VHH binders against 1-(5-phosphoribosyl)-5-[(5-phosphoribosylamino)methylideneamino] imidazole-4-carboxamide isomerase 1 (hisA1). Designs and how they scored, part 7

Target 1, 247 residues: 1-(5-phosphoribosyl)-5-[(5-phosphoribosylamino)methylideneamino] imidazole-4-carboxamide isomerase 1 (hisA1), of Ruegeria sp. (q1ght0)
Amino acid sequence: MMIYPTMELLDGRCVTLDKGNLDAPMIWHVDPVETAKGFAEAGAEWMHLTDFNALQGDSSNQDLVEELIRTAGLPIQLGGGIRSREQAEFWIEKGVGRVVIGTMAAYDPAAVAELAKYYPDQVVLAVDVWQGQVMTEGWRKSGAWTPEAFVKAFGNAPFAGILVTDIDSDMSDLDAQLGLISGLAEQAHSPVIASGVVRSKDDISRLKYLPNISGALVGRALFNKTITLEEAMETAQPNPEPVAEFL
Below, E stands for the ipSAE of ESMFold2; O stands for the ipSAE of OpenDDE; V2 stands for 0.75 times the mean of E and O plus 0.25 times the DockQ between their complexes.

## First folded at step 1 (VHH)

Design g07 (framework vhh_8emy_2)
Fold by ESMFold2-Fast, scan of step 1:
Structure g07 (fold): chain B 247 residues (1-247), chain A 121 residues (1-121)
Amino acid sequence: as target 1 above (247 residues)
Amino acid sequence: QVQLQESGGGLVQPGSSLRLSCAASGFTFSDYYMHWVRQAPGKGPEWVSSISWSGGSTNYATSVKGRFSISRDNPSKTLYLQMNSLRPEDSAVYYCATPFYESGLKYFDYRGQGTQVTVSS
């Protein structure tokens, strides 16, 4: 299973949010560029980057994100506020490895499927789940989906991955999170990446035993030093298989 | 544009009841989940309650469960919060809201002016 060290930006700073609340950021006093280089130096193959200002239509992080793409030394999967083909193509042209599409997919699934066909393995479908429903800027019954129906609606579109987040789950709901993620992974044609699950090394161990989970985002636990990136990557490695011996 | 107008707040004694209303316009109200969120001075926003588009599913914060009841009237495009057994800690500005979710981010958007609830002594 691949570990995606995850960086979240707000006003040019690395942050983590309490339950997604933009009004209560924990600000990490680290340099974003040096932090990303550290991920590459530790041996990460990919990183995940979310631009919280871009979610609000604020482009103030654009130069920083472009610098990260040029200098981090690993490919970046970028999310936050990408809601048009033009925005997606802008970032692809700047050299981003993947663009993460969430809200746009619920409102214009045909356009997102077409985007994935034109940029195979460069588009990630974000599936944010709350109370058993796929969430966007507003829940609509006419366009509302269960997570399974939503993923199925895209058929064989060549997404690089499906990023699944259970928005309202706490650590006490880990079994429910794992059930959701494994259920989607069994149905999905594209690789499934778990988000919002990893709080400790034990969570990585549980995820790697689920079939068809290709990776997991790890953010807060790296910044608060609960685990190192090296430990996370080692924990995610497959256990040795039993081997028949001949005598 | 989305517009939400809260009303029904006021100054009441502990143990009293109030019913809050939220009049919605500018969107297809019956297609959206709706929420009540409150904010007391010096504190961040606290989610209070949610209701599905049809009214068939409701959820409540632990602090209000059993005392508050959320409902909606889709024909009139109105959201309600019936508040019973009010406590001083329920004092806050109450907002109706639609949620925003993307890339693990969650917050409540399209709030109106809010309605002040004060429960004294």
Scores: ipSAE 0.015, ipTM 0.372, lowest interface PAE 6.5, mean pLDDT 83

Design g08 (framework vhh_8emy_2; at its last look DockQ between E and O 0.01; V2 from the best seeds 0.00; counts 0 for: pae E 10.5 > 2, placed apart)
Fold by ESMFold2, look of step 2:
Structure g08 (fold): chain B 247 residues (1-247), chain A 121 residues (1-121)
Amino acid sequence: as target 1 above (247 residues)
Amino acid sequence: QVQLQESGGGLVQPGSSLRLSCAASGFTFSSYEMHWVRQAPGKGPEWVSSISGSGGSTNYATSVKGRFSISRDNPSKTLYLQMNSLRPEDSAVYYCARLGWYFSDTPFDYRGQGTQVTVSS
């Protein structure tokens, strides 16, 4: 299972938001560029980057994100404020490895599926779940979809991954989170990446036993030093195969 | 602590009007897009309406467009839903919800306990 060290930016700083709350960000007093280089030096194969200013239509982090893409030493999966094909293409041209699209999928699922077909393996679908239902355009016009039905609406579009976040269960109920993620992973035609479930080494151990979970984001736990990136990656490795001896 | 408290629900006849309120506290209200979501028994949550932080942009579900009107008063930290021409299918628990920012594109991070609206003859 792949570990995605995760960095979140607000006003040029690494932050963690308490329950997504912009009013009181936890500010990590580290340099974003040096931190990303540290992810590469530790052996991570990808990192996840969220630009909270871009989610608000504010491009003030753009130069920093471009610098991270150019200098971090590992491919970046970028989310935040990507709401059109033109915006997705902008970042792809700047050399980002993948773009993460959530809000656009809520408003124009067909356009997102087409984008994934045009840029195979460069588009990640973000699936945000609230009380067992997906927060999408369908929710806004016709009622709630199950997460499974929402993913199926994109057919065989060649997403690089499906990033699943269970908002209601994120803080308190790991078993419910794992049930949702496992169910989607069994049905998805693209790799499933778990978000918001890793609080400790034990969570990684549980995730790796689920079939078809390709990866997990780890953010807050790295910055608050609950686990190291090396520990996370080691814990995520598959168990060794048994070896038979013959004479 | 972030709190959202809905009020204004009740039992009314078809064709009636109700105005729901949501009192917000513990956060910078004007910075957040706010939503109304409803949930009828045996159904999943259904998005109803949204309003930008400034109040300048509103959106509505097709099922309520033209009948419901969302508004906000930022000085008093209060969100409103004016519901006109109520129908039996509008019966639900109505929640106000705050659009949040978490990992990637997570849309909601807080909701209230809800207020019951029942439309019956």
Scores: ipSAE 0.000, ipTM 0.244, lowest interface PAE 10.5, mean pLDDT 81
Fold by ESMFold2-Fast, scan of step 1:
Structure g08 (fold): chain B 247 residues (1-247), chain A 121 residues (1-121)
Amino acid sequence: as target 1 above (247 residues)
Amino acid sequence: QVQLQESGGGLVQPGSSLRLSCAASGFTFSSYEMHWVRQAPGKGPEWVSSISGSGGSTNYATSVKGRFSISRDNPSKTLYLQMNSLRPEDSAVYYCARLGWYFSDTPFDYRGQGTQVTVSS
């Protein structure tokens, strides 16, 4: 299982949100570029980057994101406010490794499937689940999609991954989150990446024993130093192959 | 319980000004960042502007920078959007929103019914 060290940006600063609340960010007093280079130096193969200003149509982080793409020393999976083909292609042209698409996929699934075919293994489908439904409209509505039906609708489109977040479960309701993610991973043709579940090494251990989960985002636990990136990656390593016993 | 009610839209000529208002109720208005979001026919929602709970910080989409101004009156629980030098491409339903949560690329919010702005000759 791959560990994705996760950086979230708000107004040029590394933040984490308390239960996703944008009005109450925890601000980490670290340099984003130095932090990203630290992820690469620790041996991470990918990082996840979310631009919270871009979620609001605010491009003020654009220069910083471009600098991170050029200088971090590892490929970046970028999310936040990418809601058109033109925006996705802008970031791919700038050298981003992957773009994360959620709301656009619900609004225009055919266009997103075509985007994934044109840029194979460079598009990640975000599946944000609230009360058993995919959040498919930007500003208040969920569509009629169940997570299973939504993922199925994309068939064999060559997504780099499917990023699953259970919105109405927090990290205190881990069993519900794991059930949802595991169920989708069993059905999906693309690799499934878990989001919002890792708060300790024990959570990584539980995830790696679930079939067909290819990776997990780790954000807050790295910034608050509950776990080091090296510890997370070590914990995510496969179990030793079982040895046959002769009785 | 959370309610947002927009007003002030209408039909205007290019180059005109309008001021939109949003009356908030059912929550502690001064504790929340507030937003204006718009949606044109056949298009997805576009974020326009935000203002911090205290009113000390404001942000604007590139498309409206220098023309629109967001403000709030916390005692009256009212959010405003002053729109100057209006263009046909500003035609949309304008929504007042309280954005509380973000998951992946999907904001979780509360918004009002919207107010229609039409800019045409």
Scores: ipSAE 0.058, ipTM 0.437, lowest interface PAE 4.2, mean pLDDT 83
Fold by OpenDDE, look of step 2:
Parts: sequence; C-alpha cells; structure tokens
Structure g08 (fold): chain B 247 residues (1-247), chain A 121 residues (1-121)
Amino acid sequence: as target 1 above (247 residues)
Amino acid sequence: QVQLQESGGGLVQPGSSLRLSCAASGFTFSSYEMHWVRQAPGKGPEWVSSISGSGGSTNYATSVKGRFSISRDNPSKTLYLQMNSLRPEDSAVYYCARLGWYFSDTPFDYRGQGTQVTVSS
C-alpha cells in the first residue's frame, strides 16, 4: 500500500481541520515547501495537497502551490476548488501530477469522465461520504448520490485513483469506515486511496490487509509526529509471505 | 546554538521608512518559518509578519499590511522587514523569531534581543 503524505493549506499555512471546520484550524508552523521536500527525501512517491482556500474560491495559495509543484521533488496530487476542465487543465499545465475532482464530479459526471479520458492517470475522483451520501463543496453540502451510485456513474473512466473520505472519521468506528472504503474499492475500476482513516501505525496495519486499497493519506499523524513518514511507509509494506522451512 | 540578532532600528519621522535585519545562525535557516514580532511599552507582544522557510509564503498583521514587507535571504541566513509609511503606533521593540520545524525536526521557538524602532515627530 502506498502512503500519500498529505499537506493541507489554509492562508499559506499547513493546517489540519477537524471535520472541515475552517474557523478553527490547527496550524502547523512548518515551511510547506521544505516539508514537501522532506516527503520526497523520505522516499514518498506522491504527496497529496489540499488547498482549502481554493475550495472557497480563493486563489491566494496559487503561488505557493506552484512553488510546491516546481520544487517539492515529487509529484503532487492536488485537491481543492478544481471545478472545471479549465481549472484542471490549468494545474496540469503547471506540472501537477494529479488533480482531484470532487464537486464537479457530482454535478457533471460526464465531463469528469471525459476529462479523465483526455488526461489519463492525472485525474483522481474524490468521494467524500457522510451518512451514506456523497458530499460536495468541501463537505458543506449533501449530494444526491450514494457512494456506490456515484462511482458507478463513471463506468470505466481511467481515473488515476478514487479518493474515498469518510467525513465521520472522527468517530470511533474505524471498522465502519474501513468497511465503507473497502466496499467501494470492490466496485471500483481504479485504485482506491483511503482518506481520513490513518491516525496511527495501527491504522496503516489494518488498511494494508484490506483488498483493493492502493493507498492511504497520512496527514495529521505526520505533522503531530505520531508517526514518521518512514515508519508509515514501512508499516504499509505487505508482510512477507510465510516461508515454509524444511529440515 | 540558535542565535538571532536584530538590527536596523532607530528613531525616524512619521512617514519614513526603515529596514530591519535579523541575522540567524546555529540552525538550518531555510527549514524554518521566521516571524517578526513587536512589543510596545505597556503593551503585550504583537505579531507583525511571517515568512515561510522558502520565502514563498508571507503573512502580515492587519495593522501593517500594505506598509511592511517581510523577506529573507536564505544563503546569508538573514531575515528582513521593510517598514514603509511608519506611524507613531509602530514604535516598539522588534524581534525576529523562529517557529516550526523541517519535517523531522522538533519545533522550537527562539527570538533575538530585539531592535528599538521609534517613530516620532
């Protein structure tokens, strides 16, 4: 399983939000660019980047994001506020590795599917789930889709991945969250990336045994030093197959 | 040993400009977000500005926005604060401060001894 070190930006700062609450962000006093470089140095293959300003239609982080793309040393999977083909193309042209599409996908699945076809391996479908419904607008609006129906609507669109987030992840029922993600993964034709479920090494250990999960986002746990990226990646590695020892 | 040394303060007239410098040593300068903070007599410390390690992100207090500009030169390990259109209320001791960490580093807070800025007619 691949670990996606995750950085979330608000007003040019690395932050973690509780349940998407922008009013009380936990601010990490680290350099975003240097942090990203650190991810690369640690051996991460990808990093996930969420722009919370962009989610609000604010482009104040644009220069920083461009800097990250240019200097991080690893490909970036960028989410936040990408709600049109033009916006997606903008970032793709800027050299972003992948764009994450959420809200647009909910309102215009066909357009997103076409986008994925045009830019194979560069579009990630975001599936944010709350109480069995796909959420949009940065978890602010309830959509009309069930997660299953939402994924199914895209058919065989060549997504680089499907990012599944259970917004209720702050709830103690990790098993339920894992079940949801696993269930969607079984139906998906693209690699599924689990979001919002990693708080510790133990969570990674549990995730790696789930079928059809290709990766997991790790954000808060890295910033609060609950786990190092190296540890996370090591933990995510499959256990060696039992070897029969013969006398 | 982490060291921060501010300079460039002085007595100036309202409307004038001043450039503060902070020389940093004892740590990987570019790995840390740097800040300017100030403290006026009888007042608590006030955050003024911050700049990311790479210099790609800057922030300003509302009170100084549009007048002050923070910058840094990582090769020389120097932090700057360009202060334009100075006002009497900008009078304070200005400190440079280090916050944050580079990925695996432990975050610590350090500040210098400060430099006095006095804006008066």
Scores: ipSAE 0.006, ipTM 0.257, lowest interface PAE 9.7, mean pLDDT 87
ESMFold2 (binder alone), look of step 2: mean pLDDT 81; pTM 0.820

Design g09 (framework vhh_7ubx_2)
Fold by ESMFold2-Fast, scan of step 1:
Structure g09 (fold): chain B 247 residues (1-247), chain A 119 residues (1-119)
Amino acid sequence: as target 1 above (247 residues)
Amino acid sequence: QVQLVESGGGLVQPGGSLRLSCAASGFTFSSYYMTWVRQAPGKGPEWIATIYSGGSTMRDDSTKGRFTISRDNAKNTLYLQMTSLKPEDTALYYCAKGEWFLSTYFDPRGPGTQVTVSS
């Protein structure tokens, strides 16, 4: 299972949000470029980057994101504000490894599936779940789709991954989160990447044994120093097979 | 420095109309998506509509036939025109900077404006 060290940007700074509240970010006093280089130096194969200004149609982080793509030393999976083929193509042309298409862009599943076919292994579908339903038009329309029906609507489109976030569950609901992710992984033809689940090494240990889970985002726990990136990656590695013995 | 001030609410009879305004300051208004949301006492926030920087809109299907979102970038003002008002439209109405596409990213910066629909 791959660990994706996760960086979230707001107004040019690394942040962590409490339950997505943009008005009360925890601001980390670190340089984003040096932090990303640190992820690469630690041996991460990919990182995840979310641009919270871009979620609001604000391009003020664009130069910083372009710098991260050029200089971080690992491929970047970029999310935030990518709502059209033209915006996706812009970032792909700039050298981003993958673009994350949020639920807003998924109002037309056929168009998003076509994007994935045109850019195979470069498009990630985000599936944000609230109270057991997919967020498609903000909170009001959360009842329109179950996560399973939503993923199934994309058929065999060649997504690089499906990024699943259960946005309203606490870690006390870990069994419910693991059930959701496992159920979606059984329906999906693309690898599933878990988000919002990893707060300790134990969470990584539980995730790595679920079939068809390809990776997990780790953000807050790295910045809070609850785990190191090296510890997370080591915990996510498959257990070595015992040496076969013949008598 | 970001400030949003909602106005235009009040008491109306069922079937009536109201036009809400949101005066924005402290940021480059024309560069941002803008959203209207409402919240009745004891209920969670409900998204109504988002208008993009270029003027295109995304609207909630249950209200889009009665409510119209618009903006005036020269005046840094967001509007919500409401027609055929119903008792269930009674709520505090907030404007928010940005596109509200996750429930947890609701960021009201102003006091809201009260709409009460009663006979």
Scores: ipSAE 0.006, ipTM 0.226, lowest interface PAE 10.0, mean pLDDT 80

Design g10 (framework vhh_7ubx_2)
Fold by ESMFold2-Fast, scan of step 1:
Structure g10 (fold): chain B 247 residues (1-247), chain A 120 residues (1-120)
Amino acid sequence: as target 1 above (247 residues)
Amino acid sequence: QVQLVESGGGLVQPGGSLRLSCAASGFTFDDYAMTWVRQAPGKGPEWIATISSGGSTMRDDSTKGRFTISRDNAKNTLYLQMTSLKPEDTALYYCATRYLWGSKEYFQHRGPGTQVTVSS
């Protein structure tokens, strides 16, 4: 399983939000560019980057994100505020490895499926789940989609991955989170990436045994030093299959 | 149908106070985070504060010492208490629903706003 060291930006600073809620951001007093270079130096193959200002239509982080893409030394999977093909193409042309599409996919699934076909392996479908429903753009708290129906609606579109976040599960109820992710992975054509589940090495150990899970985001646990990136990557490695011995 | 209706604006002297209200209907108010934003003449929208369904708040640093966001879920009402008002606080104030979770884009459904004018 691939570990995605995760950086979240708010007003040019690395932050961590509890369940995506801006009410109580934890601000990390580190340089974003140096931190991203550290991920590459530790051997990470990809990193995940979320721009919370861009989620609010604020382009204040744009220069910083462009610098991260140029200088981090690993490919970046970028999320936040990408609502059109033109915005997705802007970032792809700037050299981002993948764009993460969330809300747009719920209201215009045909356009997002076409985007994935035009940029195979460069589009990630975000599936944020709240109370058994996909969170979508709009004034309604519950979307029109169950997670399973939402993923199935995209058929065999060539997404680089499906990023699954269960935003309302009790963090102590890992089995519920793993059940959701496992269920989606069973029906998904694209690789499934888990988000919001890794707090310690034990969470990685449980997650890596689920079939068809290709990776996991790790953010808070790296910044609060509960686990090092090297430890996370080592823990996520598949156990060597024993060589069959012939008697 | 979602409706948000702001009230409580008006003309106030510098140093004065106002309490704005936003009456919500057409959705389950107590399940949503709510936001106050303002737009001054000739300027873009400026975020003031957000309050979660449970009452936790996040506020803009420039106003958080003077402005307090709160809610009354039993009345489906959002409030903004404003103190020590300055001429630069003159703006149309409106409330909005917001969804901001991890990788998801926020979406604002806004009311028509209530005008606050601070002048001598």
Scores: ipSAE 0.006, ipTM 0.201, lowest interface PAE 9.2, mean pLDDT 80

Design g11 (framework vhh_h_nbbcii10_fgla)
Fold by ESMFold2-Fast, scan of step 1:
Structure g11 (fold): chain B 247 residues (1-247), chain A 126 residues (1-126)
Amino acid sequence: as target 1 above (247 residues)
Amino acid sequence: QVQLVESGGGLVQPGGSLRLSCAASGFTFSYDSSYALGWFRQAPGQGLEAVAAISGSGGSTYYADSVKGRFTISRDNSKNTLYLQMNSLRAEDTAVYYCAAKFGYWLTSESEYDYWGQGTLVTVSS
């Protein structure tokens, strides 16, 4: 299972939000560029980047995101505010590895399926779930979709991945989060990436035994030092089969 | 479906003030709104030009150099309405004013905007 160290930006700073609450961010006093370089140096193969200003239609982080794409030393999947083909193409042309599409996919699924066809393995479908419904507009608006119907609507479109976040699951309700993600992974034609699940090494240990899960985002736990990136990656590796020697 | 309806246009004398309103439906004005909103105008015999734009969060605004210091763009999330407050009006401000919306970042290019209102005429003359 691949670990995606996750960075979230608000007003040029690394932050963590409690259930998407933009009014009360936890600000991490670290440099975003040096932090991303640290992810690459630790051996991460990909990172996830969410631009919360862009979710609000605010381009003030654009130069910083371009700097991260150029200098981080690993490919980035970028989410937040990518609501048109032109915006997706802008970031692809800037060298981003993948663009993460959520709101646009709920409003115009045909256009997003077509985008995935033109940019195979460069588009990630975001499926943010709140109380059984797919959320849009930075988690502020409930959509008309169930998660299952939403994923099914895209058929065999060649997404690089499907990023699943269960927004309303309690920290103590890991089994409910894993049930949702596992159920969607069973239906999906694209690899599924779990988001909002990893709080500790134990969560990674549970998640890696689920079939059809290709990776997991790890954000808060890295920034609050609950787990190092090296520990997360080691925990996510398949356990070697022990060899018994008979003498 | 997204719909934009402008109002508030009319005849004003040079130096006067006018407030345009754009009532939006089909999406909500929230802190996390991904819709950028803008005002464009077309003067008689001229092309379409960007006047002002505001991001979904309201944190970023744009103003054309010709209107900076005179016009103010704002949004009222409780009323789902975009405003353009126009002060110190000049004869050259005479135009049909259009409200426009697009997903994502605000831009000055009219070709980037997906949804347009019907337009409201502003005439500045003595």
Scores: ipSAE 0.000, ipTM 0.142, lowest interface PAE 15.7, mean pLDDT 81

Design g12 (framework vhh_h_nbbcii10_fgla)
Fold by ESMFold2-Fast, scan of step 1:
Structure g12 (fold): chain B 247 residues (1-247), chain A 124 residues (1-124)
Amino acid sequence: as target 1 above (247 residues)
Amino acid sequence: QVQLVESGGGLVQPGGSLRLSCAASGFTFSWTSDYALGWFRQAPGQGLEAVAAISYSGGSTYYADSVKGRFTISRDNSKNTLYLQMNSLRAEDTAVYYCAARPLYSGFEKYDYWGQGTLVTVSS
């Protein structure tokens, strides 16, 4: 299972949100570029980057995101505010590895499926779940979709992954989160990436044994030093297959 | 249902300052609001120009290059009011200023709700 060290940006700074509350960010007083280089140095194969300004229609982080793409030393999966084909293509042309699309997919699933065909393995479908419904627009609006119907609507579209976040079970009910994620992974044609689940090494250990879970985002736990990136990656590695001893 | 009312416009000399206010009713300027907020202006005989915007949460701001470093957008959620602090005013800033609100799902150019406008005249 791949571990995605996760960086969230607000006003040019690394932040973590309490339950998605953009008005009360926890600010980590670290340099974003040096932090991303640290992820690459630790051996991460990918990182996840969310631009909270872009999520709100504000392009003020654009230069910083472009610098991260050029200098981090690993491919970046970028989310936040990508709501049109033009915006997605802008970032792909700038050299981003993957674009993460949520709101656009809820409003125009056919256009997003087409985008995934034009850019196979470069589009990630975001599925944010609140009270049994797919949430759009930075966790502030409920969509008309159930998670199951939403994923099914895309059929065999060639997404790089499906990024699943269970907002209402965010930190306290891992079994409910795993139930949602494994249920979606059973029906999905694309690999599923878990978000909002990893608080400790034990959470990684549970995830790695679920079928069709390809990876997990780890953000808060890295910044608050509950787990190191090296520990997370080591824990996510598959156990060696059992061997029989012949007597 | 959403209503926006601007105030604070008037006559000011070049180099002076004004603070515009936009009072909202029918929604709140908090992270639970479905609206981002902005200031636009229209000079005599010119088209509408975006001046500044503030995010749904209030944590992020945008400024047009023509006003960056001189104008500051802010919100006070307790007063349900949006502000534009205008410093170092120039004759070119003379315009009717509009407060606007856009749904969470639209880009900066798509606004559904507009105030009536307040005139700012920068002249000796």
Scores: ipSAE 0.000, ipTM 0.116, lowest interface PAE 15.4, mean pLDDT 80

Design g13 (framework vhh_nb_b201)
Fold by ESMFold2-Fast, scan of step 1:
Structure g13 (fold): chain B 247 residues (1-247), chain A 120 residues (1-120)
Amino acid sequence: as target 1 above (247 residues)
Amino acid sequence: QVQLQESGGGLVQAGGSLRLSCAASGSIFSIYAMGWYRQAPGKEREFVATITSGGSTYYADSVKGRFTISRDNAKNTVYLQMNSLKPEDTAVYYCAAFKYSDWLRSYEYWGQGTQVTVSS
């Protein structure tokens, strides 16, 4: 299972929006470029990057994101504010490894399936789940999706991955989160990446046994030093096959 | 931690109007999408309206043209103007704060609700 060290940007800074401190985002006061280079040096094969300003139509991080793509030393999957084919193609042309699409996919699933066919293995489908429904930028009653129906609507489109986040489960209710992710993985033709699950090494240990779970995002736990990236990657390694014993 | 407090509910005759308010804590309000949901007795909670951090609005088909959602970031308040009210609009109305994105996990807070009753 691949570990995706995860960086979230707000106003040029690495942040985590701590649920216990919604009146102020947690700013980590580290250099984003040096942090990304650190992920590469630790041996990460991919990183995940979210541009929070871009989610709100603010392009002020664009130069920083372009610098990260050029200099980090590992491929990046980029999410935040990518809502058209033209925006997706802009980032692909800049050398991003993958683009993460959520809101656009809920609005126009056919267009996103076509995008994935045109750029095979370069598009990630984001599935944010709240109260059994797929969330978008602005939730509309018409066109509401269950996670299963949403994933099924894309058929065999060649996504690089499906990024699943169960946002209404408490992090302490890992079994409920794993149930949702595992159920979607049974139906998915693309690899499933878990998000919002990893608090500790134990969470990684449980994820790696689920069929068709290809990876997990690790963000806050890396920045607050609860787990090192090396520990996360070591824990995610597959167990050796059992040896047949002839008695 | 975010606190959401609804106000403005009450009893109104069919065809009347009410304006609901939801006061939220903190300067971080401006980065959240804000929504209104309702729940009638014996039914599940349903979507009514949402306004994104960027100001885009979305409405349930049942309320389009009658309800208007707006926000005042300087006052950390979201509003729901309800016009041409119908008996089927009778419900407890809940305010919610959340972050929508193509990728970001949502952080969600709910108010305690305010009762709206529409007489025939």
Scores: ipSAE 0.000, ipTM 0.165, lowest interface PAE 12.2, mean pLDDT 80

